VHH binders against q9y6x5. Designs and how they scored, part 109

Target 1, 379 residues: q9y6x5
Amino acid sequence: LPPKLLLVSFDGFRADYLKNYEFPHLQNFIKEGVLVEHVKNVFITKTFPNHYSIVTGLYEESHGIVANSMYDAVTKKHFSDSNDKDPFWWNEAVPIWVTNQLQENRSSAAAMWPGTDVPIHDTISSYFMNYNSSVSFEERLNNITMWLNNSNPPVTFATLYWEEPDASGHKYGPEDKENMSRVLKKIDDLIGDLVQRLKMLGLWENLNVIITSDHGMTQCSQDRLINLDSCIDHSYYTLIDLSPVAAILPKINRTEVYNKLKNCSPHMNVYLKEDIPNRFYYQHNDRIQPIILVADEGWTIVLNESSQKLGDHGYDNSLPSMHPFLAAHGPAFHKGYKHSTINIVDIYPMMCHILGLKPHPNNGTFGHTKCLLVDQWCI
Short names: E, the ipSAE of ESMFold2; O, the ipSAE of OpenDDE; V2, 0.75 times the mean of E and O plus 0.25 times the DockQ between their complexes.

## First folded at step 3 (VHH)

Design s8 (framework vhh_8dlx_2; at its last look DockQ between E and O 0.01; V2 from the best seeds 0.00; counts 0 for: pae E 15.9 > 2, grease 24.4 > 24.2, placed apart)
Fold by ESMFold2-Fast, scan of step 3:
Structure s8 (fold): chain B 379 residues (1-379), chain A 120 residues (1-120)
Amino acid sequence: as target 1 above (379 residues)
Amino acid sequence: EVQLVESGGGVVQPGRSLRLSCAASGFTFSNYWMHWVRQAPGKGLEWIGNIKYSGSTYYNPSLKSLVTISRDDSTNTLYLQMNSLRAEDTAIYYCARDEYGLTSYPFDYWGKGTLVTVSS
């Protein structure tokens, strides 16, 4: 049989949670596998953009999912993460499940990973669940393992997405040790359930499993608000996205809007699109607006009201608080190996290598993940 | 001007230990990840390991039990301690600087290298 890979994401799992909380089941997984302690994600550090970067190996400006809320200036279409299934938004890249299905006549399976319930380049995951946050982890796991065992052509690539610890990170903030300890213990128990289920079904020894996340989380406060309404009247612009990266579409001269915003707060950077730092790789797409506001870590942009969020993400991707981790186990991976850092875009070419797929052009560097793999020379 | 200068190479007997040094200048050493990389005759570059600005170390899985990386930020010096040297460890050893802790080149600055020869 061909190589098999299960890719699991726990949304908002900040890398340093591994150091500050106990994860006995994840620690057992890592003991016989690999751990990458820091994954440098793409800007902006949001759910839809980073989940699509994992499966395409592309920066957001290249794959086109540049935020959770978007406006396309050429077509005049608007995107939100709520029920937007228009393939238009996803068609600027080819995700790995599409490549998997087309290159070798293999099947893909998906439990809730962003984009897997959308036909992309006329190809939808062979098996999938329509996104529904109310569906339990256990039901998602039951479907994925059933499809891994009972498919022809065989499922060789499967994805599993879970909303925690992101939801609790927003509600309580990452510094709430009592509430975060409870949530993270539950996640560790789910990892234990995953491993035991795979062992029980005879999948464990021959399946490659990656456990990762899209971003981290930082502490917010009612004492760290940027009131955009205090600096500019909303009649001068259309707001495409608000916080912590505001996407501004001017209704008047762009330079006039920029001049009204540039001194709005000492805790926010204001960029004309062409002045966005090159290191963000966030310029070359029609869905990136003419003016971008980037709040400093822990600051929330608001419209003359309070924010109930005690934690948030979306901030500068150089911030350690925004970084997730990656753990993996299976025949492709070394055992008991700890690695420092990879870029989130590096995951895609590594997964293509494991599956024997030819990757589409991408921003990842295969060399960054070679040390994780038993069949590679480490450089 | 950023400079990295390796020292401590030479001829050593199999089974012995050797410590290499890398002297850094022209930048804030304590802010950067530092790497050791080697190239044996007739082979490509092989990553040995790196050390974070905080002191955390990471190693090539094939070499972990044989090497230790450390740093002294007060003297801007990176070290590679090698134990139980084998003929296969004969190589030019380079130190390199990196912002992100990535384990492959392109690193932004490299030293000139120091030759280690393990005689058998």
Scores: ipSAE 0.471, ipTM 0.809, lowest interface PAE 3.8, mean pLDDT 92
Fold by ESMFold2, look of step 5:
Structure s8 (fold): chain B 379 residues (1-379), chain A 120 residues (1-120)
Amino acid sequence: as target 1 above (379 residues)
Amino acid sequence: EVQLVESGGGVVQPGRSLRLSCAASGFTFSNYWMHWVRQAPGKGLEWIGNIKYSGSTYYNPSLKSLVTISRDDSTNTLYLQMNSLRAEDTAIYYCARDEYGLTSYPFDYWGKGTLVTVSS
């Protein structure tokens, strides 16, 4: 049988939710597979960048999806979560589903993973759903399992994306025990349904399944606002992205804009592009603006005096609150093994190994994931 | 100890409806997924559907238009509503508790079953 892999993301699933809430079905999945307790994601800790890092093994500066909101001055193109279909934005890297389906006798399937409905290098996922947040998890799962079971050439790599617990984390904040408990119980139900469906279709024993996420969530407050309008006139810059990492395109001398911002708040760091800390790997792409503002954890950059969000992400990727988890089950994985941490970019070379694909040059380290795999010596 | 007791079976004419109950005890019913499974004479087990902690349901696609599963967590009772019954629906009907990780079925406890006979 060819090796097969299903990659599942539950958006905004903070790693420590596993300790603080009950997940009977996810815990059974982990018991019969592997767990990585913390995955160190990439800066900025936003949805589109981190989902693309999982499937390319690249830092954001290298794959070109550097934020959920971007601007390219040469082409005058804008990118946003509602305007994400232009291949221009995605073509700086080759995601794993493109590499996979270009192999002889292989195809790829996708249920709404970021980028899978875009023809990247003139190649769109062999089977896919156009993004629509109103489509139920049941319908996404039904399509994925239909394609895994009934396609010729066979689907060997599939992706499945779900918007929770990110949406609820923004709405309630991660510290709202009552509401988050209800949300997370529903997500555990979806994980159980996934496993049951795979068992009923005869896929469970020979399909590798990874369940992971792109980032976590931190608590916000109306008491933790940074008002840009108090520090600088709107006429001096173009705002490309706002919070928690603001992207500032100066309209006047860059040093003058920097000087107006550097003392604006003790709760944010102001960086000229060349001064962005090297540990972020967030400097060498033209889509990164000349000045960025990085709010401290739980602080919100605003243009007015109020914010509606109770939870947010996008902060420094060293923060434990920004880290997701990874669980996996299948013939490639050990059973009952727990691992402390990997980098999110390490997932790509591991997936390439499982599928027998030659990885493109990337920032991941296969050695970091060897202990998860049955065919590898664990040192 | 965990116990599951089905009731409401019997002889029914084709085209009629029937509601089965499953009384649960010995565990926190509201924390478990519950399932209905049937076995026709001389046949293997056929999964009917489940109901989750959330109250959401999932059904065998072949039966989806014919059945409804519900639960009442205040009385620890699981229900199966069956409509437009046919002779081929003659079976023993079981309720089961979800024990994730079973080799063939994700069920650790089963009821004794209740027989439904659809005949004229």
Scores: ipSAE 0.000, ipTM 0.286, lowest interface PAE 15.9, mean pLDDT 90
Fold by OpenDDE, look of step 5:
Order: C-alpha cells, then sequence, then structure tokens
Structure s8 (fold): chain B 379 residues (1-379), chain A 120 residues (1-120)
C-alpha cells in the first residue's frame, strides 16, 4: 500500500502541557509511537507562519507568510485571517500537499489547515474544507477519514486543524489550571475520537499520524503592558501587526521613528529590519516591515487600549513557552521512543520521506528526525 | 563547545569599583541574551541583570544603581561594572547564556564564576 500520512494540529498546544496535565489518550498514542518533547518553532511564533513552515520546511522569510497580519508595500495588499485567500501570499513556497497532489495516483485532503483552501501554484487539494471555525472537530474528522478511506485517486496526505487549546489559552491564560484542565481534557478526548475513528475504519495500522501544534502560550497580565502611545504619536507610523511582535511602517523618517521607540520599554526590543538578529531567520523578505518591536515574554504591546488576553504567543521562538510538541504513530515510526527536540522546519523533510516525495529546497534537517523513523539509522 | 569564562574578580575595599569580564566561545555570542548572577557565601543565587542581543539591559531593582552590564560582540565579551562595592557584595559572580531554545531552562550554560571579596 502506498504510504499515507495525516498531519494534525491542535493550535497553541504548549509542550509542557504534557507535563502538567493528564492526557490518557494522547499518552497512549505516544506509547505506541514517538514523542518529540519540544519543537522549536519559527519566529514569529504565530499561527499562519508556523503552520506554513511545517508544510514547507522553510523559515518565514523564505516562505513569505511572515505574520498573521501582513502588508506588501509594492502591491498595497493586506493579509489577515479574514483576508488570506490571495495566492499572492502563499506562492513564495510550495506546500507538501501541493507536491503530493501533483503526483500520479495521489491526492491530498485538508480540513481547515492554513492555506489549504487557496490555490497555491495553481493547485489545490482534491478535497478540502473552507475554513469555518464553527465546524465541529467531529465533522472535520469525519470528512478527513472518509477521504482517506474512499477517495480515488487515494488520499495519501491529509491535514486536520483545530483551534484549541489556543483560543482558550488566550482567554484563560496558560496558568489557569482549572479552566485549562477542562480545555485540555477535551483535546485529549478529541484525540481519543481520532484514534477510535481510525481503528473503526481499519486505517490505524497503516496510516501514519502526526499530532503537533504551531506554538505554545505564555501568561500575560495587565501589569505587563507596553503602551506605544507613550513613546510615539500614532500619526508617525502605520501599525501592520501589534503584539507581541509589532510591525511598524513609518510615515516619517525611519530613523526618527526608531529613535522614538528604541527606549520605549526595557521589556521590548526594537529592531531596524537590517538589524534583526540572524537567529530569527526573519529578515530577508519584503513583507517584513522596516521596524519590528519584540516584547519580552509575557509582555503585551498595546495602544491606548487595555489587553483582555490572559495568554498570548508570537514571542521569541527560543522561549520554551512558545514551543509545541510532536507525537507520531504509524508504520514509519518507532514505538515508545521519545526525543528531546527538533526544529519545526524538520517536519517537512520527514514527511516527504514518509510519503516518498522529493522535497523542495528547505531549511529542515532530515537527520534531526531519523531517530523517529524505523527505516533510518539512529545514533 | 560552549564556554563561558569569568575574570576580574579579587579582593577590593569597600567603596571601590570593579569590572568583571566574561569571555564567551563556542557559539554565536551576538545572538544570545546574557546574564550575570551571583552567589554569596551561604546564600542562594541572586540575579543581577541581563543584556539582550540588542544591547538593551535590565537589572535587579535592588542593584540597578550599582551595576552596569555591557557587551562587546566583536570580542564575544560580557562585562559587569560594579560601583560602590559593599561587604554584602562579596560573592561568586557568574555569567550565563540565556538559551531558552531547545531546553527547559533559560540558563543552560554558566561560567565557573569569579570570586569578588569586598573587605577593608
Amino acid sequence: as target 1 above (379 residues)
Amino acid sequence: EVQLVESGGGVVQPGRSLRLSCAASGFTFSNYWMHWVRQAPGKGLEWIGNIKYSGSTYYNPSLKSLVTISRDDSTNTLYLQMNSLRAEDTAIYYCARDEYGLTSYPFDYWGKGTLVTVSS
């Protein structure tokens, strides 16, 4: 049988949730498969960028989805979660479902994974759902599993996306044990449903399944606010993205704007685009604005408004609170193996290997995931 | 191999100033935040302050007026300037790399420390 792979993302599943909460179903999944305890995601640690990094193996500067909110100064186009359908934003890379879709006797399926409802390089998954947050996990799961089971050409790669625990993390904050316990219990139950569905359909033994996330969540507070209005007049710049990484488009001399912001807060780093640290791999794209502000962990950049979020993400990708996990099960993976850390871009070449696809040039390192795979040599 | 080596410690009289250095090697120094931490005899670790890769600094409020942290990325060196030293400033002073990244703790790499003794 041709290899099949289901990639599942639970948005905002912080890696250390696994240590602090109980996940009977997920733990069983891990027990029969593999776990990567920490996945270093890409900067900025936001939903669209990281999901696209997973499926392209590229840093944000390379695949061009550099934030959830973007502005292109040349075309004057805007990108946001409510305006993400223009292939212009996605075409700087080729996601794995496109690569897979173009193969003979293969098709791709997607349930609301970012970018999957957009024709990228004039290709869209044979089966996909338009994004709608109101659609239940059950419905998404039913569609995905139906496509995996009954499609012709057969679906060999599928994606499944769910918005929790991110939404709840924002609402309650990751340190709210009572509420987050309830939320994470539901997530574990959904994983149980997934496994049960696959078993019922006879897919479980032959389907490779990856469960991962795009980022974690850090605790925020009303006591940790950075008010930009205290530092610079709003008329001097256009805000493209706000917190915790603000993208600043100056309306006056860039240096003047920079000088007004550089000492705004001890809990915020201010970078000219050319001075963005290399480790972020967040410089070489025209969609990155001339000035970016990076708040420290747990700090929120605000204007003359109070933040109501008790949790947030998007911070430095080196912060453990920003890191998701990766678990996997299937014929390609070992059983009962735990790995400490990989980069999120490493997932792409691994998936390509599993599916027998030639990967596009990418920033991932296949060697980082070899220990997860039964057909590879591991030191 | 990541290495941090503190230097500049010694015996000083109260009221004097002292500048400590931390030589970094084995990693891209400019990409990391760095911290100073000290441990007085019989006491726990006390955080002194940090310097970001951008050069911005943040200090323990209790020590802010007495210390200045700086870095030279061209020489991979971290500095701690201490002024108006007191007897209670006697401690082993450590520099540490702010790893964050792939580990559970931000300070995975530490120097061996340099002893500062303030005595008349």
Scores: ipSAE 0.000, ipTM 0.257, lowest interface PAE 13.5, mean pLDDT 93
ESMFold2 (binder alone), look of step 5: mean pLDDT 82; pTM 0.831

Design t1 (framework vhh_8dlx_2)
Fold by ESMFold2-Fast, scan of step 3:
Structure t1 (fold): chain B 379 residues (1-379), chain A 121 residues (1-121)
Amino acid sequence: as target 1 above (379 residues)
Amino acid sequence: EVQLVESGGGVVQPGRSLRLSCAASGFTFSSYGMHWVRQAPGKGLEWIGNINHGGSTFYNPSLKSLVTISRDDSTNTLYLQMNSLRAEDTAIYYCARHWDSGYRTIYMDVWGKGTLVTVSS
């Protein structure tokens, strides 16, 4: 039977939380596995873009999920993260569960990972749960482990998504030690439950498990607001996304809108689409708007009002506060190995290698993850 | 105190139109996205659509041709216009304040008590 992989995401798990809080269960997992201390995610450092980059190995301009809120200039369609399960938004790439199902007689299983409840290239995950935030981690885990043990064709790729610590990171901010300590302890307990469940079901020794996240979190403040209404009147543009990366669709001449915005705040960079820094890999897609505003870390773009956000993400992907980590355990991985940094797009070709799948063309570099794997040499 | 109060529900005949209102108080309404959600008898919550702080609207594709969401920031009021009502539109209709945009947007942190719409002859 082919090798098996479970990919777990804790949304918004900032890499340096590992150094500032105690994680006894996660540390036991890492001790017998591998740790990548920082994963450099894709820009924009948001949930939907980065979750899709993990499973496609592509930058956002290539896979088409360029933000949590999008507008497509060619079709005139609008997307929000809760609005639409239209395959149109997801069809610019082939995620790993689709490849897994199509290359061999294999099944995929999914508990809430973004995109897994959508038919992509006419293929939906063999087993999946429709997104519902009210479903407990325990119920998601019960379904995933049932499918891993009781499926034909066998489930060889499974995903599990959990909304914390992102939810609490937004509500309290990452600097709220009291509240974040409580939240992160609960996550560590869930990791302990995951490992124990896999051991009890006889899955632990033969299953490859990756625990990762899509982005980090930074502290925001009512003292760090950029009022967009001070820069430009609403009649000159349509707002596609607001903060911390504003996506601006001009209703008048683009240069006039740009000139009104370019010197508005010392804490915001303003880019015409063609001038977006090449290092972002955020330019070549019809869903990227003609003008993008990028707030400095910890600054919130607002429309003439306050913000209740105490934490946020979406900022420059070079910022360590935006980086998640990756930990992994299983027969494919070394034991007790630490690695400093990989790119989030590197996860996809590594996972394809573990599963014996031929990867679709992607932006990842397999060489960056070789040191993690027992069947590879890292030099 | 942060509060949302729905109104405009009642008994309505099939094929008719109805507008629901949601009055917001205790927060800066214009800074938040707002959602409409409904629950039919014996069923789960069904998301209808939302409107962001900038006025852009997003709808459940199954309901898109039947509803319009709008807002009046001067009166702190959210509206749901429903057209061509059917018996299957019988539900309690809730307005809800959007949680932070970094979350998956199904999350709402403040809910009204709901207003009942009954579509029957």
Scores: ipSAE 0.013, ipTM 0.372, lowest interface PAE 7.8, mean pLDDT 89

Design t10 (framework vhh_7uia_1)
Fold by ESMFold2-Fast, scan of step 3:
Structure t10 (fold): chain B 379 residues (1-379), chain A 121 residues (1-121)
Amino acid sequence: as target 1 above (379 residues)
Amino acid sequence: QLQLVETGGGLVKPGGSLRLSCVVSGFTFSDYYMAWVRQAPGKELEWVSSISSSGSTIYYEDSVKGRFTISTDNAKNTLYLQMSSLKPEDTAVYYCAKDYRGYDYGTFDYWGQGTQVTVSS
């Protein structure tokens, strides 16, 4: 029987939550599996970019989903909800569910993972749900487990996405212990439900399960705002994305726009595209705008308006507050093993190995995840 | 130049209904997610609902699911919130906002003047 893998994402699950809150169900999962304490995500630390990096093993400049709001200078297309199902935006990479369907007589299943309701290279996930935030975790889990047990060709790769704790992290901020405790306890209960469902259906002992996230969360404040209107008039540029990484398309000379912005705030770095730090791997794509503004952790860029969001992400990927974790359980994984850090792009080649797939060229390093796997030599 | 104008608020009895409208000008309405947020007297701002430009992707705060319906009319650059089974706890000033949502919660830009909803106990 072919190996099977379920990849679960809880959006915005900051690694540091694991040490500050109680997770009895997640702790039981980890006790008989593996934990990676920090996953260094890709820049920018946003939902769409990092979810696509997990399933392609590529930096954002390589897979083309460079932000949650994008403009392509060559084709003059705008990425919005009306365009997020346009294959154009997703076709610069091949996600693992496409490879899974094409290399073997296998199926893929998806409950809401970004990109899974889009035909990519003329291939859509064999079973999928159109994105709808109103669909409960229970309904997503019911569909995934039904597809894992009742599909021909067999489903060997399945994904499950949940919007929390990201939505509550934005609303309350990660420092709101009372509200975050309630939210995180509910998530732990959902993990308990997941494990019990898999056990009840006879899947638990033979299914590889990865629980991870795309990014963390940091506390924001009305005392930490950068008013872009104080620096430059709207007539000089088109705003493609605002905060905490602003994407600026100049309507006048680029150097003039840059000079108006470069000393605007001590809490914001301003880069011409070619001067973006190499460590970000955020330069070589037509969807990256001529000027990029990067706010310091906890600072929000605004347009002469107040912001009442108490938490945000998108910041520098070297910041621990931006890092998620990875936990895994199943026949491919050691039991009770703890690892310090991997890169988020390393998840893809590891998953390809577990499924017996030939990975597409990628930015991950398989050696970084060897110690997690029972069939690999760690030394 | 950029403006959001909220209307439709008023006084209602518990169990009643109201329809809020927000007319948007100064940007391309169909390029953005739109949101309703509210602020009750003496309370913090609470996000209520968001809708994609196509109308296909919708998010709701748990306390309003099944009672409130968000919708758009892109031809009129108008965002709506149909509120049903109103409770005293729904008493707040309701604001229209631009949201960079997708799968991410995003930031809320261009907060309007607001419209007062009061549900008598």
Scores: ipSAE 0.015, ipTM 0.375, lowest interface PAE 7.3, mean pLDDT 88

Design t2 (framework vhh_8dlx_2)
Fold by ESMFold2-Fast, scan of step 3:
Structure t2 (fold): chain B 379 residues (1-379), chain A 121 residues (1-121)
Amino acid sequence: as target 1 above (379 residues)
Amino acid sequence: EVQLVESGGGVVQPGRSLRLSCAASGFTFSSYGMHWVRQAPGKGLEWIGNINHGGSTFYNPSLKSLVTISRDDSTNTLYLQMNSLRAEDTAIYYCARHWESGYKTIYMDVWGKGTLVTVSS
């Protein structure tokens, strides 16, 4: 029987939440599985880019989903994070569900993971749900478990996406202990429901389950705003993305726009595309704009107005506040093993190994995750 | 002051078309994505669709064949064209400014007061 894997994402689950709140169900899952305490995500630390990096093992400049809002200078197309289903945006990489379907006679299933409702290289997930925020976690779980148990060819790779704690992190901020405690307790209960459902259906013993996230969250404030309109008049540029990483397309000479921006705020770094730090791996793609502004942690870029955001992400990927965690359980994983850090791009080659798939060329390093796996030597 | 004001609602007969407008003031309209959302009596909010700063439109699949969203950046105005109206389209229609999004999680920070559309004979 082929190995099976369920990949679960709780959007915006900052790694440090595990130390500051109680998670009895998640802790029980970890006790009989593995925990990676920090996952170093890709820059920019946003939802679309990092979810696609998890399933492709590629930096954003390589897979082409470089932000939640994008402009492609060659084709003059605009991408919105509001259900753009144009395959053009996704076709610079091959996600794992496509590889799973094409290398073997196997099926994939998806409950709302980014990209799974789009045909990529003429291949769409065998079973999928169109995104609808009104659909409960329970209904997403019911569909995934039905497809895992009742499909031919067999579903061997399944994904499940949930919007929390990201939505509440933005609304309340990660330092709101009362509201965040409530939200995180609900998430822990959903993890309990997930494990119970898999046990009831006889899936638990033979299924590999990964629980992870795309990024963390940091506290924002009305006292930490950068007013872009005080730096430069809007007639000089087209704004492709705003905060905390602003993507600027100049309407005049690029050097003139850069000179107006470069010394405007001590809490923002301004880069010409070719000067973006190499460590970000955020330079070699036509969807990366000629000038990129990067706000310091907790600072919000605004256009002559206040911001209602109490939490945000998108900041420098070296910041621990931007890091998620990874927990896993199943026949491929050791029991009771803790690991300190992996890169988010390392998840893809590990998943390919578990499923017996040949990975496409990627930026991950299998050696970084081999200590998690029972069939590998950890030296 | 940042403000959105919807207009064009009222009582319409089934099968007819209606265009709603949303007038924006107090911010650089052309730099923001805009949304249309409705709420039928006794129901929750239903997202209709949006238009980004570049003019690309995205629709609720259940409504796509019945509505068209457009914008006029020279007049700071957002439009919702509705065709073949049914009794089920009776709702308060809101325009809202795009604030932030995760994967298909849409956060809106500025809302209009709404305009009532009643479809009845």
Scores: ipSAE 0.005, ipTM 0.406, lowest interface PAE 10.4, mean pLDDT 90

Design t3 (framework vhh_8dlx_2)
Fold by ESMFold2-Fast, scan of step 3:
Structure t3 (fold): chain B 379 residues (1-379), chain A 121 residues (1-121)
Amino acid sequence: as target 1 above (379 residues)
Amino acid sequence: EVQLVESGGGVVQPGRSLRLSCAASGFTFSSYGMHWVRQAPGKGLEWIGNINHGGSTFYNPSLKSLVTISRDDSTNTLYLQMNSLRAEDTAIYYCARHWDSGWKTIYMDVWGKGTLVTVSS
């Protein structure tokens, strides 16, 4: 019987939530599995980029989903993460569900994971749901568990995406302990439901389950705003993405636009594309704009207005507040093992190994995750 | 000075069509995604759909066959075309600016004051 893997994402689950709140169901999952305490995500620390990095093992400059809002300088196309189904945006990489379907006689299933409702390299997940935030976690779980029982060809890779705690993190901010406690308890209950459903259906013993997230969350404030309109007139540029990483497409001389921006705020770094720090791996793609503005943690870039965001993400990926965690359980994983840190791009080659797939060239390092796996030597 | 102003509401008979407009000012309209949201009397907010800065649309599946969202960036105007209006479409209709959080259609930082649509039977 081929190995099976279910990959679950709770959007915006900051790693240190595990230390500040109680998760009885998640702790029971970890006790019989593995925990990676911090996952260092890719820059920019946003939903679409990091979800695609998890399933491709690539930095954003390599897989092409470089932001939640994008402009391609060569084709003049615009992208929004809310509804864009054009394969053009996704075709710079091969996600694991495509590899799973093409290398083996196997099927994939998806409940709302970004990109799974798009044909990528003419291949769409064998079973999928069109993205709809109104669909309950229970309905997503019911579909995934039903599909995991399909046998011709068998579903060996399945994904499940949930919008919380990101939605509440933005609305209340991560420092609102009362509201965040309620939201995180609800998520822990959903994890309990997931485990019990898999046990009830006889899937638990032979299924590998990864629970992870794409990024964290940091507190924002009306006292920490950068007004871009005070720096430069709108006639000088087209704004492709705003906050906390602004993507600037100059309408006039790039150097003139840069000079107007570079000293505007002490709480924002301004980079010409070629000067973006190498550690970000955010330079070599036509969808990365000629000038990028990076706000300091907790600062919001605005256009002559206030912001109602109490929490946000997208900031420097070296910030612990931007890091998610990874927990896993199943026949491929050790029991009761704790690991400190991996890179988010390391998840892809680990998943390929578990499924017996040959990974496409990627930025992950299998050695970083080998200590999690029972079939690997780890000192 | 950032504002959204809805217009085009009023009393309309069941089965008819109505187009709502939303005039945007004080920000670079062409750089933002926009949403339509409604609230029926005594009910919570119901998301209708959105349109990105490139013109691509995504709708609440319950409403997709009944509505069309469009935009005119030259006039900074957002539109909601509604067809085959029913009594249950009676609501205050709001336009809202999408936050840069991307695919989270629930995140909206600027709202209009709303325009009332009453479908009389």
Scores: ipSAE 0.005, ipTM 0.392, lowest interface PAE 10.5, mean pLDDT 89

